VHH binders against 5'-methylthioadenosine/S-adenosylhomocysteine nucleosidase (mtnN). Designs and how they scored, part 10

Target 1, 252 residues: 5'-methylthioadenosine/S-adenosylhomocysteine nucleosidase (mtnN), of Buchnera aphidicola subsp. Baizongia pistaciae (q89aq7)
Amino acid sequence: MKKEIKKNYRIGIIAALQQEVQILFNKLKNYKINKISNITFYIGNIHNIHVVLAKSGVGKVFSGITCALLLQKYKVKFIINIGSAGSLNKNLKPGSIIIPTNVCYHDVNLTAFGYSIGQIKNCPKTFLSNTLMLKLTEKYLFENKIKYQKKLMISGDIFIDTCEKKSLLKKRFPKAIAVDMEAAAIAHVCYQFNIPILIIKSISDSSDINAADNFKYFINLASKNSSLVTINVLQTLFKNTKNILFDNNNRC
Key: E = the ipSAE of ESMFold2; O = the ipSAE of OpenDDE; V2 = 0.75 times the mean of E and O plus 0.25 times the DockQ between their complexes.

## First folded at step 4 (VHH)

Design g02 (framework vhh_7sr4_2)
Fold by ESMFold2-Fast, scan of step 4:
Structure g02 (fold): chain B 252 residues (1-252), chain A 125 residues (1-125)
Amino acid sequence: as target 1 above (252 residues)
Amino acid sequence: EVKLVESGGGLVQPGGSLRLSCAASGFTFSDYAMGWYRQTPGKQRDLVADIYSGGDTKYGDSVKGRFTISRDNTKNTVYLQMNSLKPEDTAVYYCAKDYGYDLTSGEYYYYMDVWGQGTQVTVSS
């Protein structure tokens, strides 16, 4: 059976930085601003879709708290994580779009207990993006001739800014194309609450010795690109997606 | 003005080969990724192959192992070598340029913005 959602459901959109939320905030109509423990929530409408846009702050804890508040206080039914990421793939240049199929931690290690690198106890090896949301986003990107990649992204509480750190991540996670500091934590919360997630990131840096300078130079481009994709896919995702199962786990 | 001109299309038998060429002008060719896309009869356009400025390549699933994209920066030309052609490969093939990385501004544009007029490939007896 499919679970039907009522009309007037809300969608949560999370980004870490003001630059990453600003373009979406500028599109909000009839908005209210609420601040909770240094997390800013903007509640309003984009394209007649009810959204709660949240500026979480950087890192796993801020993004996890923000996501939990979106789900429990604001009762959002879908999460979109947007913003910037560092590249682990030579084909990904600043401004490139990624829509990861799955995400895992790069700074979690329970291998002593038989888990895969990046895997938390009682969780899957990677957290999956919602397949329907991902397919609809991919359709939009393809029809509008936007180059993208959809592979693994990894997250941790470390800004990757040396060739040594980048090489270690590429060795441990050979399938990873990009790295950030929030997406895996947001996906983990969505997994726990059985809420669908979509991740739309744009590349801001090369995750090596130049990463901090690249980030400062390209954060506005990455913010613009992830925001524009998000604005344009909102109608495609939510106008046509009323009857979905909220279970992201295919288990017997 | 930016211009892309495709050539090399035609009629071939199943199992045959064709090499498509795209001559580019009006921009610094070596700085941009180039691609080949196709539109099959009655279907939406799909990715055949991309080649980035550094030489890395990406292929559509239906053509992996059969087609090879390459570029010659001295001739401002991108190529598509098509081997083991199948009737399902019948399509108009389009050369495309992404906005690329603008070295002057430091901007990267993620759209495929410039398209050629296309060249017809027909795989039939």
Scores: ipSAE 0.000, ipTM 0.121, lowest interface PAE 15.7, mean pLDDT 82

Design g07 (framework vhh_7sr4_2)
Fold by ESMFold2-Fast, scan of step 4:
Structure g07 (fold): chain B 252 residues (1-252), chain A 125 residues (1-125)
Amino acid sequence: as target 1 above (252 residues)
Amino acid sequence: EVKLVESGGGLVQPGGSLRLSCAASGFTFSDYAMGWYRQTPGKQRDLVADIYSGGDTKYGDSVKGRFTISRDNTKNTVYLQMNSLKPEDTAVYYCAKSYGYDLTSGEYYTYFDYWGQGTQVTVSS
């Protein structure tokens, strides 16, 4: 308490697969690697911004554990979820960028108790991305003439690989543009800990009979595109705007 | 401008070997899957082999165990090593680039838009 020391904020970045973290890992300086169970954490700096990059593994449980560890063990103040997603929208081609405004589960059903499809008990119908982070990311995309979509994304512990599964999701969630296996669980953890989240995904597959082949074909393209957007927005989000992003004081 | 240039085709005796090459330009090669397809007169194009951007490979049933697809990202080239060639392998072989959005160029590409001109492989006595 002798002198004020400038606070250094750490940013958590989560993706499921090695391909999805590799480009960011290659940009990481002064780093160390820590493994907790089957979850890998890469701790270092990108553009002099302190980051903890995490390879969670696939699915809700791995991503939920990873996010909670980022918040409690590494004390990160912001979460960015990156990587790949399957398309539910005919206009989203492999490599397309999405920055979802909100996310919910597609494999949660408590409608017998009066909840909306996808809604977990004691939670909102959808989990919201941070409005300011989203706006700054959108500005970057506009300025660089990068095409993107922002709307609902849905998540569940199932790879959508048939026309029947895709049709059912489109019927149950007509506003959803994309599907993955982690984002809603990460957003749920962020909601519980009151931590802002940004989601930056790129399309790897069409969520139909060709989805597995599409995923193998396009995982590196999707990983590259989501990583490049993330690298370029990190400076915009945290170098010049950090005080504005973090000063969400509602007092007049 | 996307360009695919095949080479290495020719006439070979049954049981022989050939190596096809496809030199690619005009896109970020390492971000895309590359494939070899073949067409015999009167038939549709059939998959010979694909190599994904991550390195995984897929082969057509008729060539499995005899052909090997590989890539060299430093040379922007995809290869097809053909061993134990049979008369039934006689076809025009086409190099193809996968469909995707290249963030760097902002372009959408398809397999059908970016096929090479093909290279003739003839296996005969």
Scores: ipSAE 0.012, ipTM 0.476, lowest interface PAE 8.0, mean pLDDT 85

Design g08 (framework vhh_7sr4_2)
Fold by ESMFold2-Fast, scan of step 4:
Structure g08 (fold): chain B 252 residues (1-252), chain A 125 residues (1-125)
Amino acid sequence: as target 1 above (252 residues)
Amino acid sequence: EVKLVESGGGLVQPGGSLRLSCAASGFTFSDYAMGWYRQTPGKQRDLVADIYSGGDTKYGDSVKGRFTISRDNTKNTVYLQMNSLKPEDTAVYYCAKTYGYDLDSGEYYEYFDYWGQGTQVTVSS
């Protein structure tokens, strides 16, 4: 039985913590709240764009489940992952914006089977952010004189809070500028479903001995900065949504 | 153990110059922003200058154009060159290991891991 489907383009926006979704939630018009298995979805409009915000919870499994629900239940056509990250780069201070070009796991090791560190079987070495989304975001940041970096980010189910852990990650992933606990899992799910992804993070901590205290102090700043960039980029992305969804061969 | 030790304060005449130094130890100096703050009696500590690990700087409005912050990562030292000193610059000056943030949001958010003991600067005849 063939249904006539009104094609509505929906954007999924995912973050781990309430602080990270709160500013975007406050910008939602005509919103409703749905809760599924302790994952909270905020459904509404930003700049007349239909969005589904999701508060996943921390870590790979919560973020993976949340992303899959966004894709299957809410039928979103691209994903934006927002929130906070720890710095691995001396030039990235709390509040700094990063728009990673690619992400990989830091807690996956299948090198015994010939894979690169961080690589899962049948996956690329890193998951790529959508090239068109990334360029549109970069254009916005450049035109508004907002400093940013775009390089590798790494993810794992570990909060990096010692100089020893940080040094080990910098040795294993010398190109990585930041670390978090969700982005690579979200990008992996997007890769499996062939859905484009954009990642917009702001730095909350230095990934060393002071990381927990820095995170507590700067989480609201990081949440504010990633959310403000996201709000402003959404309208720019809207006109190019069809190209991102149908013509991009990047998968993420 | 993080330690910050200021030096170079003293008494100078209006229009004079001083250079403050802050020697840091117990952390990877090149990875952190460093700042200078000052406190006058009865007031909160004010930003004088901040310098990020990459060399970008921020100045308080009252000192911009007169003071210059710099760092030497090989010596683990941050400096404040103070020129055209005014009586209003009289304060205790503090070195801080900071996460000063002002570039992306246009706001300065202060978080200080550690403060030095302070050094007195007095500008009078």
Scores: ipSAE 0.000, ipTM 0.123, lowest interface PAE 16.9, mean pLDDT 82

Design g09 (from e05 with H98G T100D Y102T S105E R107Y Q108E; framework vhh_enristomig)
Fold by ESMFold2-Fast, scan of step 4:
Structure g09 (fold): chain B 252 residues (1-252), chain A 122 residues (1-122)
Amino acid sequence: as target 1 above (252 residues)
Amino acid sequence: EVQLLESGGGEVQPGGSLRLSCAASGFTFSSYWISWYRQAPGKQREWVSTITSGGSTNYAESVKGRFTISRDNAKNTLYLQMSSLRAEDTAVYYCATGYDLTSGEYYEFDYWGQGTLVTVKP
């Protein structure tokens, strides 16, 4: 008389750096470590939920490969991308939570062929986070009086560390509130495989001349804040897995 | 259930040293990141230092090179060794774990300890 629905679901959680996975790793029970092509997978349980936690490495290619392995080898039902991001918005201070509604590339330009800036051929202008996962996470944040923003995030294979680079991104992507190096690639893979994605980031830097120093100073705070939000929404997301999968394949 | 009890504060002269302790109970201490924060009268709470479950440390720029955070998992105790103390170090010091950001303010965090007062008098 097994209720198989909850038992068979695995959830993928992906971050770039050891600092970003460390808190979740410390919560894993009955874990195994598997290393594939220098990508580390931690397979275990949080709150009796089967989790595959992956440390991808930095940048689009590492995160894309890692996401594809989570989907194809570990058969996870949805992806949560966690970690740190740089701020493009004056109201986002270090430690601030963001749950982006959508993401796109900032280092893709096919405008010569009529595409929008950031749009890759045969893809949407932006990749969408799953609506139900966002709603459930937002409810948690609101009820616990945690301030957050939910808008556009942009990703590319460059650390934004000068006022000049930041100004160019703000001009090209006036709606973007934050920047990282992985989220759009992970969302792109999820789009290709039709898998729901939620992105939970915390601000580590200002994406300007102080960015590298701010990152060193606040990476641990950003990692802690994004991990704690993830831990606290995980059971609610898991219980709603069927509805999340339905929502992802059908609108309204 | 969760309890954090700070101790070791007091009055010192500039250039002096103090060691603060935080005794933890009611949770699996070794699994948590624990931080020191401080609040001076009329000022915002500020983060001072964090130590991860794995022992990695980080410091506010204002205390770097002068303060050392450490932990003893067997005793469920967090420490802050303070040296070369300055008048601006005068504050109530808190140890904390849990939710770090509640208001969106840079250093606004949830604290569970009662704090220990450090006064640096010229």
Scores: ipSAE 0.000, ipTM 0.144, lowest interface PAE 16.0, mean pLDDT 83

Design g10 (from e05 with T100D Y102T S105E R107Y Q108E; framework vhh_enristomig; at its last look DockQ between E and O 0.13; V2 from the best seeds 0.00; counts 0 for: pae O 9.9 > 2, unsure alone 63.7 < 65, placed apart)
Fold by ESMFold2-Fast, scan of step 4:
Structure g10 (fold): chain B 252 residues (1-252), chain A 122 residues (1-122)
Amino acid sequence: as target 1 above (252 residues)
Amino acid sequence: EVQLLESGGGEVQPGGSLRLSCAASGFTFSSYWISWYRQAPGKQREWVSTITSGGSTNYAESVKGRFTISRDNAKNTLYLQMSSLRAEDTAVYYCATHYDLTSGEYYEFDYWGQGTLVTVKP
């Protein structure tokens, strides 16, 4: 890459909660803090890479606004969404790493107009993670013997905390392994702006009757695990920036 | 080979007590957070209790005050002391690990042993 591009290049990292940003914030050097409309942006360097770390708040609207500001105000070149997720798969326990290949909404229904459940008009059925970013992350996980899953994750403005809610989601989205409240909205914004996205989550809860208790106890573990994977892949992702930006596999 | 082996289950009357054990091998036991889960017939797997690498404990509301989780790092063994047992405690009990990546060892596994059956019957 050209020296001028390298000097001004920024990576956006977005998470919903303070616990989810804290470890990355602790690694941030020469930082500035900016708050816009109850959204906190931490601007600095990790491994001499320019990063804008954003604490969005919970849910689709907060995450969508935050992502759009990262792209338009801070002019980041790609987005990494990190944090916690609830498990829909019996093999995913708190602390487990997931790097979803694709995401969609679970609380959108335009089937009356011929769309698939979870699909919004003028959008694909699912939003794809950037193929090269995903492969580079997978290589890191494999080489360090960290177990992970890479499948569908679903997002909506509801915390899944009952067997009834979990059962309904598993019936409607049989391929989904995990659920959160932000990832699909962030991926949707990235789709609209043609920006590559990578999602790195760690499991905090079982999305059932135990979910609230699990979340309170395991949120710090999930935050640590997703943050450390992110820190360790940042330099590899940055070195491959040109290839990532010209990879069209995440947009149809 | 990473392995978790549960034992100590059996039949007990309401109000009785049992001590479950989970023997671990193939990883640095002391570095892991470790949990007990249970599954009753026809029900989903339910979280029961967790102990951190530092010894901090937490419990599901349904078992709080009746169950005590503990660990012996020298023996690579997790325990669950169960008292005041109720019919609703009838389940197969499983242990599971949670990995903290800050520990510097990168081993995560989804190993669920055969479990140990606890039956509370009059």
Scores: ipSAE 0.400, ipTM 0.722, lowest interface PAE 3.1, mean pLDDT 87
Fold by OpenDDE, look of step 5:
Parts: structure tokens; C-alpha cells; sequence
Structure g10 (fold): chain B 252 residues (1-252), chain A 122 residues (1-122)
């Protein structure tokens, strides 16, 4: 099943932290600001693209609520999750770009009922990123000689800051390359509402004993890199197309 | 705790030379890209030079051919050798570690030293 999105449709962009949304905010024109509780929404345009930028806060609940509001209140038709993530792969260093193919929870376990680790009842094992947008993103990255990885990312309400925690995640999810606290929740909401999602993250830390220090030091770099890729991908998508056709592959 | 301490500034005549140092502590120095910035009185802070963790270097056009950035990982120290100094080089010089790996653009750094003043005048 395919959905056609006209160029004038709103795109939701969601990140957890102020640093992660600040760069896009600075690019926003003709904007207004709305606050719902502790969630801030920035409604405006980036390079003639209608955007609702949202600072969700940290964790699954904040990001889930924020995504739902973007979809139902602001009627966005596509979600982009941006920001920082911790590395689970030796080849991913601070500032590295990742565009996950799929995402799942690492702090969900219903195996006692026959589900896979990370799988929610009546949901797929993992939530998929939109294939069309991934391909377009890859094209941009390739043309600009930007190195990246596209594999599984995992999310949970745990900041990974020890070797023990990291090792456990790698054992449970050997294919996972990065970990954050929001992406799976956002993707889950998108799945429920049948809305396509793209995830663009940059590495902020090594998910080990040095994670907290690295995060503090590299959060701006990660935010910059993630935001830059996002802005350019949006420009590429909307310069040459009147309409964007998305595959509804979230259900796989 | 991340610390950056610049030194080596001073007064110098036009055409003169000066060598700045930045002593770093509290992080794995060898793993980071490091840059020099400067801020002249009444002006915005501007990028001067960057050296990657691999040792590659880049320079602002205004200082290219005159300044040389280098690092000593064993000493956790960044250097800026300045030659053929001009009046317009007068500024407080800062070292920082954030570098945009995608576009080569520069971002505001979280950690800044106190800076070191360079004054170029007759």
C-alpha cells in the first residue's frame, strides 16, 4: 500500500533535546511556538517545506506523546526522528551518521508468552523505516561522500553508561548498531497510526563507562551532523518532486 | 573535568611570529578534532584552523600560508604557529574540539579555555 503526500503537506521532525532541535529551529521561517505541557512545538517552514518541529523530552513516554500530538493535532503525514544515539559498533564514533532500517525496544520482554525479545504484543518484531526515504537519504550521503551505517537501532528508557549494560544489549541484539531512548517509541506510534518514519541519528557517545562524559562533549556535534543531513535530505526530496509517494511498509 | 588552557599570547610587531599552545585535560585528546578560534574586539568569534585526529589540517583563507596548526598527543597539547602577523590578527585566541564531520562547518563548542590575547601593533 502506497500513500501519496503532496509537497505542501506538513512533516513532523522530532528530537528529545533542545540541542538536537536548535539547528533546525534556527532555520525555521514564519514560525509560531506552541507548548503543550512540557512539550514545545515549532510550526513554520524550512526551505519552503511545511514543518512542525517538536522537542519531546527524553524517554519513551515523552516521545510517544509528542509523536501522537504531531500526527493528530498537527496532522503531519511523515515523521523524521533526529538527534543523538549511543554507539554499539566499534566503527561508529562520535559524529558518525546512522540511518536505521528498523528499530525495536531493548527494554521490552514478553518472551514468556512466545514473543521475541524487544517485541510488543500484536506488533512486529521491529518497526521499519520508510524504504523510499532511506534510499533517497542514502543517495544524498553517497553523493556527498558521507560515511554512514544502516542497520537495527534499539531504544529504551535506560541511558547506557556501563560496559555491562552495553554487553547485555549486544548479546540480546547482536545486529544493533546504536541505542537511544526515543526512536522505538516514535516508530511504534507511527506504526499504530500508519504513518511512515525516517530516522536520522548521529553518534554522541560510546555507550560505556565514558558515555556520560562523551555525551556532554559531543552532543552538539551529533546534533549538528544529524540536523545537516536532515535539512539536505528534505531539500533534495522537495526540490524535484511535486508529490512524494511513500510505501506503507511500517506493518512488516 | 574537561579543561583547555591557552597560552603563548602577547604583543608582537607586524611581520613577527608567535606560537600558541593549548593544554588539554579531562578527555582522550588523541581521539578528537581540535580547532583554533579567535575573537577580535567588537567582532564575532571566527574559525582559524582545525586539525583532525588523523593529523589532517585546514585553515581559514585569511591565515592560510601564515599559520600552522599541529598537535602533540603525548603531551595533550595543541599548537598554532603564527608567522607574518598582521594588525588584523589581533584577537583573543581560543582552542576547541567540536567539528562538523559532514559538511566541514564549525559549531559552537561546549568547552572553551580562557583564551590568550595576541596583539599585533608597531
Amino acid sequence: as target 1 above (252 residues)
Amino acid sequence: EVQLLESGGGEVQPGGSLRLSCAASGFTFSSYWISWYRQAPGKQREWVSTITSGGSTNYAESVKGRFTISRDNAKNTLYLQMSSLRAEDTAVYYCATHYDLTSGEYYEFDYWGQGTLVTVKP
Scores: ipSAE 0.008, ipTM 0.252, lowest interface PAE 9.9, mean pLDDT 87
Fold by ESMFold2, look of step 5:
Structure g10 (fold): chain B 252 residues (1-252), chain A 122 residues (1-122)
Amino acid sequence: as target 1 above (252 residues)
Amino acid sequence: EVQLLESGGGEVQPGGSLRLSCAASGFTFSSYWISWYRQAPGKQREWVSTITSGGSTNYAESVKGRFTISRDNAKNTLYLQMSSLRAEDTAVYYCATHYDLTSGEYYEFDYWGQGTLVTVKP
């Protein structure tokens, strides 16, 4: 007999594009589909974990709105941002796995008011990923001999596709290894609502002259890799919650 | 032991042709996406072309129409047929795999080998 998980443990999984959510959608059981404006929510179970999978659209505003809806309408307790990213590190090829320790904006500059480059007023210099979930993800990757990098990722509403833009970002954010258009906005919302976040990305391009073409070609590979890591993180979480207590107030 | 060995480089005249090979061993070659990269003297390594496990191809804009990537899964070999060569094609050429978690093997090169040198004589 298989017991259902009784903790109200609901996870929001968010990515910008259909390709980035499709593999997780194919794993959903007993699902329903809600559409709010152009944002699609798939509500169901993966490995007996309650999940709300969201296709947000590209950029900070779409991702921020989608994240807020996941938190307030669907009451998720944990956010996982998945999908693709451009590389700022010469050793990262399409398909490479990144689990950022922290993220910030690259298109915010309030240094005239004493803040660090990329820092929003009343926010930390960078938004942190949840340490426990990072360790759980690293354990899975290490045990399966899957190579990955973790460090700073930066986000902005600019697709980086020239040497000039890439070079400027590397100068302003020398610790950044990758760039996307969603993660910092999602992490920012999570920060405001005190909700833990995990970010799992895979490289789709090198943020250079070939970036747009590489993105179109490699998005499916990047989506596959980020999704499969996510599925395995969910499996590990399920194993850790196999036992169910029917009455938490009746302690032995 | 996993290996990728590039060969076929040499000196050619502008407008000439050359065929590069990349011999693979120690893994299930047919399951991997594999690419050519190149590094010109004094420049950063750049992507040239990719072929998927299913045979779909893509090319950097700078080489599109002049280079053809192909694979022979029976011989575990990747090829790059280069035509209409120009001086800017002078570089050391490398092959590399792309990480694909569905393959059941999780091998990725973190380092670059010697490659094979292509020199287009002015």
Scores: ipSAE 0.417, ipTM 0.761, lowest interface PAE 3.4, mean pLDDT 86
ESMFold2 (binder alone), look of step 5: mean pLDDT 79; pTM 0.792

Design g11 (from e05 with T100D R107E Q108E; framework vhh_enristomig)
Fold by ESMFold2-Fast, scan of step 4:
Structure g11 (fold): chain B 252 residues (1-252), chain A 122 residues (1-122)
Amino acid sequence: as target 1 above (252 residues)
Amino acid sequence: EVQLLESGGGEVQPGGSLRLSCAASGFTFSSYWISWYRQAPGKQREWVSTITSGGSTNYAESVKGRFTISRDNAKNTLYLQMSSLRAEDTAVYYCATHYDLYSGSYEEFDYWGQGTLVTVKP
């Protein structure tokens, strides 16, 4: 393989909201902006690495379409999903970092047919983050003494903003530490196309009665923290692209 | 060692005032966003107020106009001035830090205090 071929690898980075992409956009060099069906793509370089940064919009359908376009139109080699999440865990405050090991839907139920709650037919019980991408990111966080959690995150087309909704999710998904509206759909698309995924989120809210007020106030902090982790691991992930792709083919 | 120590709690009558303090040590206090949270008996822990490293403030709707958050970076101390206290304000009050990876070193700073009890009696 020629060195120039490896240098032409593009990395896809996807988030739902402008606040979540803004810091990475500010770091892009030689960029161009392309807009497809209200989805915004920022194409440029960070640390001389080719990236396609996408603002999907909120929810499963917007994120699924955006991820598919990153894979098929822009031919990215792996996906990093960034942004904010709501906490389901007492120890996760606004600003806390999570790098989920796996994700599943919280608004899918095929248990009548013998599937696990959250499981889609012909899919695994949860969608896995790429092991090597997780390991490299965890090494960065540990060496820099940044606290993080790496467990289950759950996604659905609902903003969790009441004690009742939160309690129900904790009962249905006792292993879940955080909730969002996009990550499982992005991971599902990556699973379907056999593309590695890493999820880097920061907590914006407590998924209860204060959730909307927390979100409005802490979205910028969560966006900063998830973006800075992403920027700081990007070069290490890029250098390991070949190994990540090899590892992914053995696990998907 | 990182420590957050709340004080100033106690018993007060409805309509009264109380000032809480949170003494911080073991980290660069001025660099962090710091919040007050509370937990009332039989209820979930709820956010009350935050002050950023730059000094901007925000409040939960239930306390807006009645509570004032402030910080003294020279003393490494966070304050919550509470006025027009109501029975519903009865809770254990906690201070807590938030990561701000732009302004701090990459240190393990996501801490909670031990809490201070506020009781509003008739």
Scores: ipSAE 0.158, ipTM 0.588, lowest interface PAE 6.2, mean pLDDT 87

Design g12 (from e05 with H98Y T100D R107T Q108D; framework vhh_enristomig)
Fold by ESMFold2-Fast, scan of step 4:
Structure g12 (fold): chain B 252 residues (1-252), chain A 122 residues (1-122)
Amino acid sequence: as target 1 above (252 residues)
Amino acid sequence: EVQLLESGGGEVQPGGSLRLSCAASGFTFSSYWISWYRQAPGKQREWVSTITSGGSTNYAESVKGRFTISRDNAKNTLYLQMSSLRAEDTAVYYCATYYDLYSGSYTDFDYWGQGTLVTVKP
């Protein structure tokens, strides 16, 4: 679709919590709301881009179902996963931006059958974020002098809230800088459907004994930061190239 | 294959100026972010400045207001104009592609040039 001129594509944006979708919802024009099995979809426009914003609920199953519905029912051609994450890196403070290059599960273990820790059968060791979208996101962050890190993030159906749990994850995944409960499941669904994904997270907690208090205190900051980066990345896509999303989707 | 060739280094007195150049080949120069790095004797390599494909610039705090990064896409050349040079600016200066600045790696674009030595001494 290198000949595509009109920006008539649909982008899916997914987050777990109302706080994480609220700012983007407030920017939607000509929107309608649809609810399916406790998953809320907000359908509208941000700038000249058609978006479906989804509040999935917490955890792998809710996020996986939501992503599949975005791809199959709403026919979106690109997924952006936004929201909050816990820090596994001492240099990441609340509000810091993470744009992971890759993601894997921390609660999957098929090592008895010769797979790497975190790896599901017939899948890669980690799921990759779209390289071109990462570059555009970095452009925005760099030009605005916003602190960020890009490395491995890990996901599982556990809120990491003790030093014991955090130490175990750091031992098993020494390259991981952040942890959440949805991103790997969303990336896995995107891998299966051959759909590009970008992940934009902001730190809400330290993934240790203070994690629950940190989360409550910083969730609105993390939600704001991930949402504002997302809005500006969408604007950059609109201004800088007419073919970015379509060219990446030509693999399908 | 990516090739980067730095030039313009030399010996200069404190308060002096130098202009470094980096000649690039083997990739579509205008489409890439290009950075300057430096390595002082006995120190780790540090980032100095980056210019994006769109012309936006950023600088390390230690050089802000004294150095200016620029590019000439027609000549596939990156520049670093250095003014008000200090003894602490003494280093080998390297240019690097966008990928060398960030944690991601791209084998064909992760070539470091030989560098150009800048010595600031009275």
Scores: ipSAE 0.005, ipTM 0.143, lowest interface PAE 15.2, mean pLDDT 81

